# VH-VL binders against q9h9l3: the designs that were tried, part 336

Target 1, 176 residues: q9h9l3
Amino acid sequence: PRKMVAIDCEMVGTGPKGHVSSLARCSIVNYNGDVLYDEYILPPCHIVDYRTRWSGIRKQHMVNATPFKIARGQILKILTGKIVVGHAIHNDFKALQYFHPKSLTRDTSHIPPLNRKADCPENATMSLKHLTKKLLNRDIQVGKSGHSSVEDAQATMELYKLVEVEWEEHLARNPP
Below, E stands for the ipSAE of ESMFold2; O stands for the ipSAE of OpenDDE; V2 stands for 0.75 times the mean of E and O plus 0.25 times the DockQ between their complexes.

## First folded at step 17 (VH-VL)

Design DD83 (framework fv_amlenetug)
Fold by ESMFold2-Fast, scan of step 17:
Structure DD83 (fold): chain C 176 residues (1-176), chain A 120 residues (1-120), chain B 108 residues (1-108)
Amino acid sequence: as target 1 above (176 residues)
Amino acid sequence: EVQLLESGGGLVQTGGSLRLSCAASGFTFSTYSMTWVRQAPGKGLEWVSGISYSGEYTDYADSVKGRFTISRDNSQNTLYLQMNSLRAEDTAVYYCAKVPYYGSGSFDYWGQGTLVTVSS
Amino acid sequence: EIVLTQSPGTLSLSPGERATLSCRASQSVSDNFLAWYQQKPGQAPRLLIYGASNRATGIPDRFSGSGSGTDFTLTISRLEPEDFAVYYCQQRSSWPLTFGQGTKVEIK
C-alpha cells in the first residue's frame, strides 16, 4: 500500500437546535480501497438530531459505539503522516477536532482537473454522487435511508486516482 | 483479569418474571457497552439486548422487545436484565458480554452464563 | 434482518488437517462488521476474529479470516486437539445483530 488513505465521516447534530456537527461514524480506506477503519462513534454531547437521511445513523447504532476520545485516537494514528483524501474534507477534520497539514490533504471537491473531466466548471463544488456517476459510471448514496461512509471513502479514492498524476505534478509546482 | 459473572437464573413458570445480574471486574465497567446473548439448549447464539456505557442507549431483539429491560449500575459494576412475561421459548443459557473498542458490536469477553428454564 | 448461513453443518477432520468454514450472508456485509467465535461444550463463546480478518487478542495465528460482500471464510491451517468445537459467524453491519447457525468441527 501507498502512504495515502481516503476518509469519510458521518455527523449527527448536537448542541443548541442540533446545529453542532459531531462525529458519529468514520470510515478509512487504503489506496486499493481496503477498509482500515470503520466504527460508529458516540459523541460526548447529547444527540438532538440524527440527520438520518444523510448520515444513516439511528439511535440503535449508539448502543455499541466507540466513545469519541478513544475513536479520535485510533483515527489520528491512521491519518498522521499520510496523504489524506476526502470530499469537502474540512468538515471531517472539524468533526475530528484535528488539523491535518494542507500539503498532505487532497479534497476531491476542490480539484479543477477532476471537474473538467466531469464537464463541470473548474471552480464549482460538485457533489461526490455527481462526480462518481459522471467519471466512474457508478451510483452511490442511493435511496433516502442515509449514506455508506465506506462506499463514499472508496469512491473518493477512485476519483482521486483518476487525476493523481496530473494533480501531484501541479502541487509540486504550486505548493499549498 | 477481566471477569463477568452471571447470576439469577433458575426455574420459572410461564408468565412469570426473573431478574438476571452480571457482576463485572478487571476493567473500567463504566466506559464500555455491554450486551446479553442467549443460547437455547442444543441451539445457536441469539443476541438479546445491548446498553451503552452510560445507560442512555438501549436496544432489544424483536422477540423480547416490550418484555425485557436491560439496565446497569455503574457504581456497583453490575449489568441487569429484567425479564417479564416469560415464555417457554425464553428457555436458554443467558450470557453477558463486553463490547470492545476495536470491532465494536463483536463481544470480546463473555461470562459463564446462567440457565433460565421456563416451564408450564 | 441479515441471515447468516454457515456450511458445512458438520466437518469431521483429524488433528493436523486444514479446516475451511464458510459463512454466507443474505445481503452484503461490510467486511469490517463480520466476526467469528469458537464455543466448546459447556463453555461460553470466545471471540476469534473481528472485522473479517483481524485476530482477537491471544488467538493463535493458525486461525485466519477472509472474505467480503456476502462470502466469508474462517480457516484453521493445522487443527490442534483443542480446536474441535462449534464455530459461529456474526454480523453487526445491520441491526439486529445476527449470528450464523454454527459449524461443528469434530474429530474423525
Scores: ipSAE 0.641, ipTM 0.836, lowest interface PAE 1.3, mean pLDDT 90

Design DD84 (framework fv_amlenetug)
Fold by ESMFold2-Fast, scan of step 17:
Structure DD84 (fold): chain C 176 residues (1-176), chain A 120 residues (1-120), chain B 108 residues (1-108)
Amino acid sequence: as target 1 above (176 residues)
Amino acid sequence: EVQLLESGGGLVQTGGSLRLSCAASGFTFSTYSMTWVRQAPGKGLEWVSGISYSGEYTDYADSVKGRFTISRDNSQNTLYLQMNSLRAEDTAVYYCAKVPYYGSGSFDYWGQGTLVTVSS
Amino acid sequence: EIVLTQSPGTLSLSPGERATLSCRASQSVSDNYLAWYQQKPGQAPRLLIYSASNRATGIPDRFSGSGSGTDFTLTISRLEPEDFAVYYCQQRSSWPLTFGQGTKVEIK
């Protein structure tokens, strides 16, 4: 059977006024939530804005961080050929400068049955925090010290598992 | 074969300065983060300072902040630690070590160490 | 900072016995940021385990690491004479980088 992983990335601001989102941490977990990858990543461009409130990243994390080019190669080797689950995952793929096949991509921010289970409008884009609280009765992304990409990846996998059977059947009948 | 060779240690008076060097070979030095770790006689390990592969990012233990400066010369494959305002408690063997790409909070190769003795 | 407390401080065993070394963190540590080192007298430390359970290159399979959260263990399944040394755990889950105080494994 085809293996499934969940990914969550943290980005920092580079470029003019820190408006460009550059990869600075990536976490990948397997189906059971075990960590396969979790490393800080040094962007090739100067960091203008650490976005610490959301990213959890500070200057000290860059000291031992893996260079972007190396980290990208490591991450892509894990993702290639697998079903990849994420929340608003296009942002993660953009930061990785990577195209993943749509047939192998699962975005928990765009799965109508998941929103229905949460009593939310079917076509709305709900936050990971909201869906996790509503469906798993668990609080994530608490406080102002930044998000844990491991926590987010684990929550994303658990959310997908709630609709996996139904959604995989839908995709088999309606290939993207 | 990865090799790290420290030099520059010795006896120095309280308040003095020393510059340690670490010569690296057997790997692409310019693409790896490097660190200094020290060990006082009969004591455990204490992280001292780290530097990113480019030299752009550095950090220090609170005990040495403002007195020590880490730097690197990627063209010469050499890591440095400039130590100023030395104190008796800085007496230790100083190791340079390489940071791997997997498990980037660990140190996969270490030099033999160089002894720094600070006396009055 | 995260404080790592190793126990026991000294472990007295004979060759052939199993050694179990504990490292407890004052706060939760990511699996990816706990390492174990071996140090013999007069020598530099040697990386044994990284990311809590991954054996470093060239390390014999009698060494294994396990644990998560605040509790981590290094196990040596059958002590060889060359294994009598001091062992340190280390974390970089939170800055600054910290080491445990060490566990000495000595001949009984």
Scores: ipSAE 0.673, ipTM 0.839, lowest interface PAE 1.1, mean pLDDT 91

Design DD85 (framework fv_amlenetug; at its last look DockQ between E and O 0.95; V2 from the best seeds 0.63)
Fold by OpenDDE, look of step 18:
Structure DD85 (fold): chain C 176 residues (1-176), chain A 120 residues (1-120), chain B 108 residues (1-108)
Amino acid sequence: as target 1 above (176 residues)
Amino acid sequence: EVQLLESGGGLVQTGGSLRLSCAASGFTFSTYSMTWVRQAPGKGLEWVSGISYSGEYTDYADSVKGRFTISRDNSQNTLYLQMNSLRAEDTAVYYCAKVPYYGSGSFDYWGQGTLVTVSS
Amino acid sequence: EIVLTQSPGTLSLSPGERATLSCRASQSVSDNYLAWYQQKPGQAPRLLIYDASNRATGIPDRFSGSGSGTDFTLTISRLEPEDFAVYYCQQRSSWPLTFGQGTKVEIK
């Protein structure tokens, strides 16, 4: 079996009126929840909206931030060849300007057995916060300081582990 | 080998100005954030200011905000700290330090420091 | 700001002994954004540990970091003569960046 990692990214707004979502933080954890990567990332374009309420990103964080090009290289090196777990992970990959193979991707926002376990409609898109509370009895993304991508990545991995066996069997029978 | 060499320190009167320089070598200076940290005689370390690799983003400790200005010249591999309206409590050894990509917000290389003494 | 309080102020030990240094934060340090530095007399600080438990490049195995939340620890498993110095913790969880007041490890 391949090594598994979980990823979560925070984005800020760039471009006209800040409508472009640009990577500003990325966290990657291993199967055990150990942090493999966690960096603030500086977008190549000027930041118009830090989206601090949600992202937790502030101007101060960009002072020591890793340039996007460098960070992207570091992150891709970690992800290559791995099963990558994330929540609504298409947003993370978009921000990374990177495509990970579908067969090696696990999106906890689209795993029916996970929703079933949480007494949610199987085909509904549930938030990470809701699933984490329901299934792990853990509160994440609390307060007004914004999200912690490390915490979110860890929660995502823990959620996936709850349905890993069942889902991997399903995928084996029904490859994407 | 990474080298950071501070200069510009000296004796200055209260209210005076001084500009510190930090010459960097042994790494691609233009791709790394940099910081100034100071240490008063016989005291601990205090973060003073930071600047992103491009210079677009800067930040300061409240104790120096409005008086100090951090800048850089990537073509010269040099970091600067313009210090205005100096006070006695600004007396310290001033270190420039490199911020690594991994572990950003920590400082993996430091210069030898330059002493700034502010007298009344 | 997050205030970091180190203890003890001075630690007197002999070479070969185990050193345990504490760094306590006034509030939780998120994501274990806590670093440790070593400073010898007349020298600049040197990075030992970053993000609570990661050893910096070139740092001997006898140095280790642990902890989370508000309590962090630097451990030197067996003190070498060159390890007698002042040690500082530093957080990057909240701005401004802040340092502890330092712990002096001196020879007994």
Scores: ipSAE 0.297, ipTM 0.759, lowest interface PAE 1.6, mean pLDDT 93
Fold by ESMFold2, look of step 18:
Structure DD85 (fold): chain C 176 residues (1-176), chain A 120 residues (1-120), chain B 108 residues (1-108)
Amino acid sequence: as target 1 above (176 residues)
Amino acid sequence: EVQLLESGGGLVQTGGSLRLSCAASGFTFSTYSMTWVRQAPGKGLEWVSGISYSGEYTDYADSVKGRFTISRDNSQNTLYLQMNSLRAEDTAVYYCAKVPYYGSGSFDYWGQGTLVTVSS
Amino acid sequence: EIVLTQSPGTLSLSPGERATLSCRASQSVSDNYLAWYQQKPGQAPRLLIYDASNRATGIPDRFSGSGSGTDFTLTISRLEPEDFAVYYCQQRSSWPLTFGQGTKVEIK
């Protein structure tokens, strides 16, 4: 059996007027929710907007942060050859400057059986917070101090487990 | 393999200044964040200041803000702490420490420390 | 600022006994961002545990960490003569970074 991990990232604003999203934290958990990676990351360019109310990133976090080039290498080594689960995961891969094979990618924002369990239209894009509340009876991203990428990665893995058997069988019958 | 060597400690009068240095070897200094931690005689550990690998980001304990300045020279693999307006309560052993890539904000390697004594 | 309070202040034990050291935070330490250090007389501190439960490189498996939120524990399953030292917890959840006041583990 191929190993599975879940990933969540937090981004800050760089570039003109802070419009570019750059990686500032990444958390990776295994199938059981154990933390495999969780570090703050310093983008190579100047941070214009920490986006703290959503990202949870403050200037002080950058003091001890790992350089982007180093962190990216460590993260990609963990992801290589694994099924990677995320929520709106294209944003995470974009911030990593990386694209994982589609056949090994699972995006909980676009899994019809998961939406069905939540009594939502199968083609709707549901937030991680709402899916977690409806299907796991847990509140995540509480308050305005920002998200925890560890908490979010763990929730994402647990959501995928709810539909894992059905969705893996579907993908086996319908290879990308 | 990793070595951190502090220097520049000594006896200083209240209101005086002192600059501490930390010479690093055995790792790629320019890609690691660094910190200063102090320990007053018979007391516990106190975080003093930290600096990002590039030097762009710094932070300080409230007790030293405005008086101490952390800096680094990546071309010479050296960390500095400029200490101004010294007070008796600044008397301590000062350690430089390395921030690891895993568990960042913990400190995996420490120097031997350098003693700063502030006499009035 | 997160204040870390360690208990007991001093723990008097014999070699071979189990030591249990407590660190309590004034507010929740997010994501288990708590470390443990050992400091022997005349030496710099040594990192034992990071992020509550991960042993640092080269740390023997008799040292283990546990806990979450506001309550954290360092356990030494069987004390060796070299383990008699002062132990500090340290949080990296909030700035300033803070240490606990220390627990001295001594022979009695």
Scores: ipSAE 0.759, ipTM 0.898, lowest interface PAE 1.2, mean pLDDT 93
Fold by ESMFold2-Fast, scan of step 17:
Structure DD85 (fold): chain C 176 residues (1-176), chain A 120 residues (1-120), chain B 108 residues (1-108)
Amino acid sequence: as target 1 above (176 residues)
Amino acid sequence: EVQLLESGGGLVQTGGSLRLSCAASGFTFSTYSMTWVRQAPGKGLEWVSGISYSGEYTDYADSVKGRFTISRDNSQNTLYLQMNSLRAEDTAVYYCAKVPYYGSGSFDYWGQGTLVTVSS
Amino acid sequence: EIVLTQSPGTLSLSPGERATLSCRASQSVSDNYLAWYQQKPGQAPRLLIYDASNRATGIPDRFSGSGSGTDFTLTISRLEPEDFAVYYCQQRSSWPLTFGQGTKVEIK
């Protein structure tokens, strides 16, 4: 196996009017799409808005959830020193209160060759759902019960693999 | 190492009340979610109730909702189940179980169980 | 709620044989959120497998889990005398948490 993982997080709303995005679930998969981590996480602040339509998080998921501080430690141990792939990944790192080196970060929402393969403008920010449908012919985030972060992380890794050789060569010539 | 000891079971009349306790040791009780699972004599397992590590979030099986209350005292490392308006079908061995940090919602350590018998 | 149906109800085998136990869900178990437990007479259940295929700490490699969606399997590759017990599947994909009715693996 390669030292590359893909991550996707689900956030709930905390703070005034639920405007703060707090981590409530995290999924991490390896290069082959096998799950390395997938747990519900209990934010340290009171949840104001579960954002269930998108997050898939409900009150009952908090009953068995791992405390944020413990989950963060487990997640960071998996991510440290690895190439981490995500979609709009800055949101995930912000929710984790974590800084990952740019040289080891791959954001599938900002890879021009990937957009080109999907017949999209190279500098546009396309949704994970759109890229997955166009390039993998697979529907994700189906229905109104919320997203599966496992499904999203797996799709993100598969999308990156389509441009991996080309993009890694580009990064080697143009280090971030 | 990890130990869960249930107590408070016994014979009670229909309509009566009973309070179960689960004393935990060998792990940091205050950082783990806990659950109660029951098993009627000769029958399978039924999830009864769960509680978050902080006590803020609780949930119940429909069969016990409104009658049972789960609670915890993190300072005493003790989990509780207050059972009210007991029915004959509540007769079961009641297990206290710990929720792990991986596969959360499966249960990695269980107590020995305490028998609750409800009769008229 | 998701109803889990286990089959067969009773499996009669000899030590050294392979045991294959089925667990079927009334609707899809998302993200492989299915666990397997072993229970011996007079004892509390013991976690064997979590999230469909991950062995819990201390569980021998003769135990393996597989499946997805609505169809899951627990396999014991070579039965040891201590493996004769009742086995339960459990899902955490939908609330309330539910268990199957159990499969008894008994000595022939």
Scores: ipSAE 0.769, ipTM 0.895, lowest interface PAE 0.9, mean pLDDT 92
ESMFold2 (binder alone), look of step 18: mean pLDDT 92; pTM 0.922

Design DD86 (framework fv_amlenetug)
Fold by ESMFold2-Fast, scan of step 17:
Structure DD86 (fold): chain C 176 residues (1-176), chain A 120 residues (1-120), chain B 108 residues (1-108)
Amino acid sequence: as target 1 above (176 residues)
Amino acid sequence: EVQLLESGGGLVQTGGSLRLSCAASGFTFSTYSMTWVRQAPGKGLEWVSGISYSGEYTDYADSVKGRFTISRDNSQNTLYLQMNSLRAEDTAVYYCAKVPYYGSGSFDYWGQGTLVTVSS
Amino acid sequence: EIVLTQSPGTLSLSPGERATLSCRASQSVSDNYLAWYQQKPGQAPRLLIYGASTRATGIPDRFSGSGSGTDFTLTISRLEPEDFAVYYCQQRSSWPLTFGQGTKVEIK
């Protein structure tokens, strides 16, 4: 079958008042959780707000960061033709300025069986932190130094694996 | 082939200044981050300073902050390190190195190095 | 800052033998941000491994890297005469970037 990867991106604020979310880090892991890609990325526009509390990104990370245009090409080569798992993944695709086919996209924030296992309303959008704690007994995004996109991508893949069989069967019967 | 050639090293007295240059060829210099790494005689490697591909972002080791300035001229494919208020502890071979797009926490190509000797 | 401690300080071996070099970090290092370098006297360092286990372009198969967290290893499966050198590990998981003190691999 098709290969599967999980992705998590960190964004910084650019544009007027830092309201635009621009890609500043991307992590991609394979089915087993091994890192396939993890690079800091330099946005084409001036960074107004690092959003460090959440992104974990500081000015020093930009020194050796890969230019956005180059990073985007590298990332898209990894994603194209694969099943891509993410949490609230439309934000990541927007930051990448990329359209991934819905049939190959798995969003752990919108998988009813996963919410059901976590005793949450099936169609609610639950945080990655909450689902990971509830279903994997693991604390992620701890502390105040920002999130790890590698940790988030790994957690996202593990969450998807909990419902993979039943969700793939559902998608086969009900294609998006 | 990728080539990095450092120049500008030499003997200088404490409190003096030197400007190191690194001439780059064989790759699109303007799209890569660059770094300076030094090695004191008989010692290991120490990161000194780094600069983003555009020159917009720079950073320095605490030991050189306020004294050294990294800069680049993308039109001339040249990286610079302006060293002011030099101390005996700055005596080292200074290497220019290129930051790759994969494994950005490493340096894939290094120059031959240029020796800076600071004495009183 | 993260301190990288390499061991042994000196490793005395003969050509054809396996060399195993250790790098231990004072704090957890993301494996994507650990690299290994080779340096011969009077020469610049040469990148061998990045991302803890990925060989750099042109590096022979006899070099391999492994490890995660705080414990990393560089292995040279069968030493060639040209492999006798000083080896450094390096991290960029935390700022500032730091290098280990080096392990000298010398001919017995």
Scores: ipSAE 0.637, ipTM 0.833, lowest interface PAE 1.3, mean pLDDT 90

Design DD87 (framework fv_amlenetug)
Fold by ESMFold2-Fast, scan of step 17:
Structure DD87 (fold): chain C 176 residues (1-176), chain A 120 residues (1-120), chain B 108 residues (1-108)
Amino acid sequence: as target 1 above (176 residues)
Amino acid sequence: EVQLLESGGGLVQTGGSLRLSCAASGFTFSTYSMTWVRQAPGKGLEWVSGISYSGEYTDYADSVKGRFTISRDNSQNTLYLQMNSLRAEDTAVYYCAKVPYYGSGSFDYWGQGTLVTVSS
Amino acid sequence: EIVLTQSPGTLSLSPGERATLSCRASQSVSDNYLAWYQQKPGQAPRLLIYGASRRATGIPDRFSGSGSGTDFTLTISRLEPEDFAVYYCQQRSSWPLTFGQGTKVEIK
């Protein structure tokens, strides 16, 4: 079977008024939740806003961070040819400046059966925190010191596993 | 082969200053983060300071903050540690070390170290 | 700051024996940011393990690392004469970067 991984990225603000989202951390886990990659990443542009309350990133994390071009190469080698699971994953791919085939992409923010299991409208975009609490009875992204991208990637994989059989069958009958 | 060679250590009086250098070869120095780690005689390892590949980001252990300044000259492949207001407690072997791209929380190559002795 | 406590302080063993070294953190450490180093007298430290379990380049497979959260272990499956040294764990999961106090593996 084709390998599956889950990804979660943290972004910081660069550019005018910090409005551009630039990659500053990436975590990738395998099907069982084991960490395959977890590195802080130094954006090529000056960081204007660390967005610490969400990203968990502070200036000291940049001291030993991997340059963006190098980190991107490492990450893409892990993702290429695999089924990649994420939550609102288009933001992660945009930050990576990467196109992943839609046939191999699974976005837990846009899987109608997952929302249905959570008693949410099937076409609504629900947060990772909400779906994880509702379906896994687990609190993530607690406090105001920032999110753990490892925790988020692990939760995302577990959420997908709840609908994997049903959703993969649906995709086989209705190819994207 | 990757090599790091420290220099500039020696005997200095309390309140004095020293500038340590670390000459790097065998890798593209300008693309890697670097660090200084020290070890007092008979004691364990203590992280002192780190610097990003460009020199834009630096950080320091609280024990040296305000007294030590890390810097680098990418054109000369050299890392520096400017040590001011030295104290007896700063007596240690000072190592420079390279931060790898894989496992950025570790140090994959170390220099041989240079001894700094601070006395009154 | 995260304090890393290594135990035992000294481990006395004979060549051929298995060595198990502990590193406990005062707070949870991401396993991806836990490393182990070996240091022989008069020499600089040498990276053995990074990411809690990944061997550095050139490190023999008798060295293995494991653990997560607050409890990490370095195992040397069959001690060779050259393995008698001081071993340090190190974390960068939280700033400042800290090292354990070291475990000395000595000949019995």
Scores: ipSAE 0.634, ipTM 0.843, lowest interface PAE 1.4, mean pLDDT 91

Design DD88 (framework fv_amlenetug)
Fold by ESMFold2-Fast, scan of step 17:
Structure DD88 (fold): chain C 176 residues (1-176), chain A 120 residues (1-120), chain B 108 residues (1-108)
Amino acid sequence: as target 1 above (176 residues)
Amino acid sequence: EVQLLESGGGLVQTGGSLRLSCAASGFTFSTYSMTWVRQAPGKGLEWVSGISYSGEYTDYADSVKGRFTISRDNSQNTLYLQMNSLRAEDTAVYYCAKVPYYGSGSFDYWGQGTLVTVSS
Amino acid sequence: EIVLTQSPGTLSLSPGERATLSCRASQSVSDNYLAWYQQKPGQAPRLLIYGASNRATGIPDRFSGSGSGTDFTLTISRLEPEDFAVYYCQQRGSWPLTFGQGTKVEIK
């Protein structure tokens, strides 16, 4: 196995006017797209804004959700020592209150060869939805019920696999 | 070992009220979500209500919304279900169950159940 | 709500045979949100499988779960006398949480 996983998190709004983004769901898939982790997570602070149109999270999901501290421990055990792939992954790590080594982090929103394959400017930050449609001919994040973090994590892994060989070679020559 | 013990079931008239209790032991009750699931005689399982570890978040099946109230006392390791305006259709064995940290929304441990019979 | 339909309603088999139980959802369910339970007469349900394919603690390896999307299967590779019971599938991918109506595995 390649010791590589992909992650996608959903956040809800906490704090004044719901402006703080707090972790409320996390999905992790392996190289083949099999789900290793997918749980709703209860933030330690009161939820002001579920952001349901984007997160897919409703009050009902909080009923059986795993407490943040417990979920964080479970997630970090899966991520530690592995290459972690994500899209705009700094937001996920921030929500997890976690530092992952840059040498083991792959962010599909900042991989110039991936944008190039999608006929996009190499330094532009393209959405996961756009890249997935352009390169995989697949529509994700459809409908008004919010995003599926499992679907997003799976798409992110598939996107990375398109540039894996050339990007790993680039990183070997240009360590972060 | 994890143990859940329901009590409070019995015979009640339509329109009446009952309060069920579930005494928990063998785990840190205050950190786990809990649920009530019922089973009518000879029928399948029906989810009734759930409550977060803190008691802040609750939800109910449409069939019991407005009539049932789930609550918990973390200092006493006890889960409650207050049932009001009972109907014949509420006749069932009521189970309390624990929600695990993996596979949340499934139920890893169940009590023995308490029978509620609504008649008249 | 998501409706789970189990088939067959009753499965009559002998000890040593393979049992295959089906659970079909009215709309797609992530495999991580599908669980299976065993219930014997007069007893509470017992969790067998969560996340479609993960065995719960203490569950023998003759029990296995598989499937994704709308079609899920519970397989008992070699029935033991203690395995004759009612089996329920459950989804948590959408609220309300729903259970299938059950499949009874009985002695032929």
Scores: ipSAE 0.632, ipTM 0.836, lowest interface PAE 1.4, mean pLDDT 90

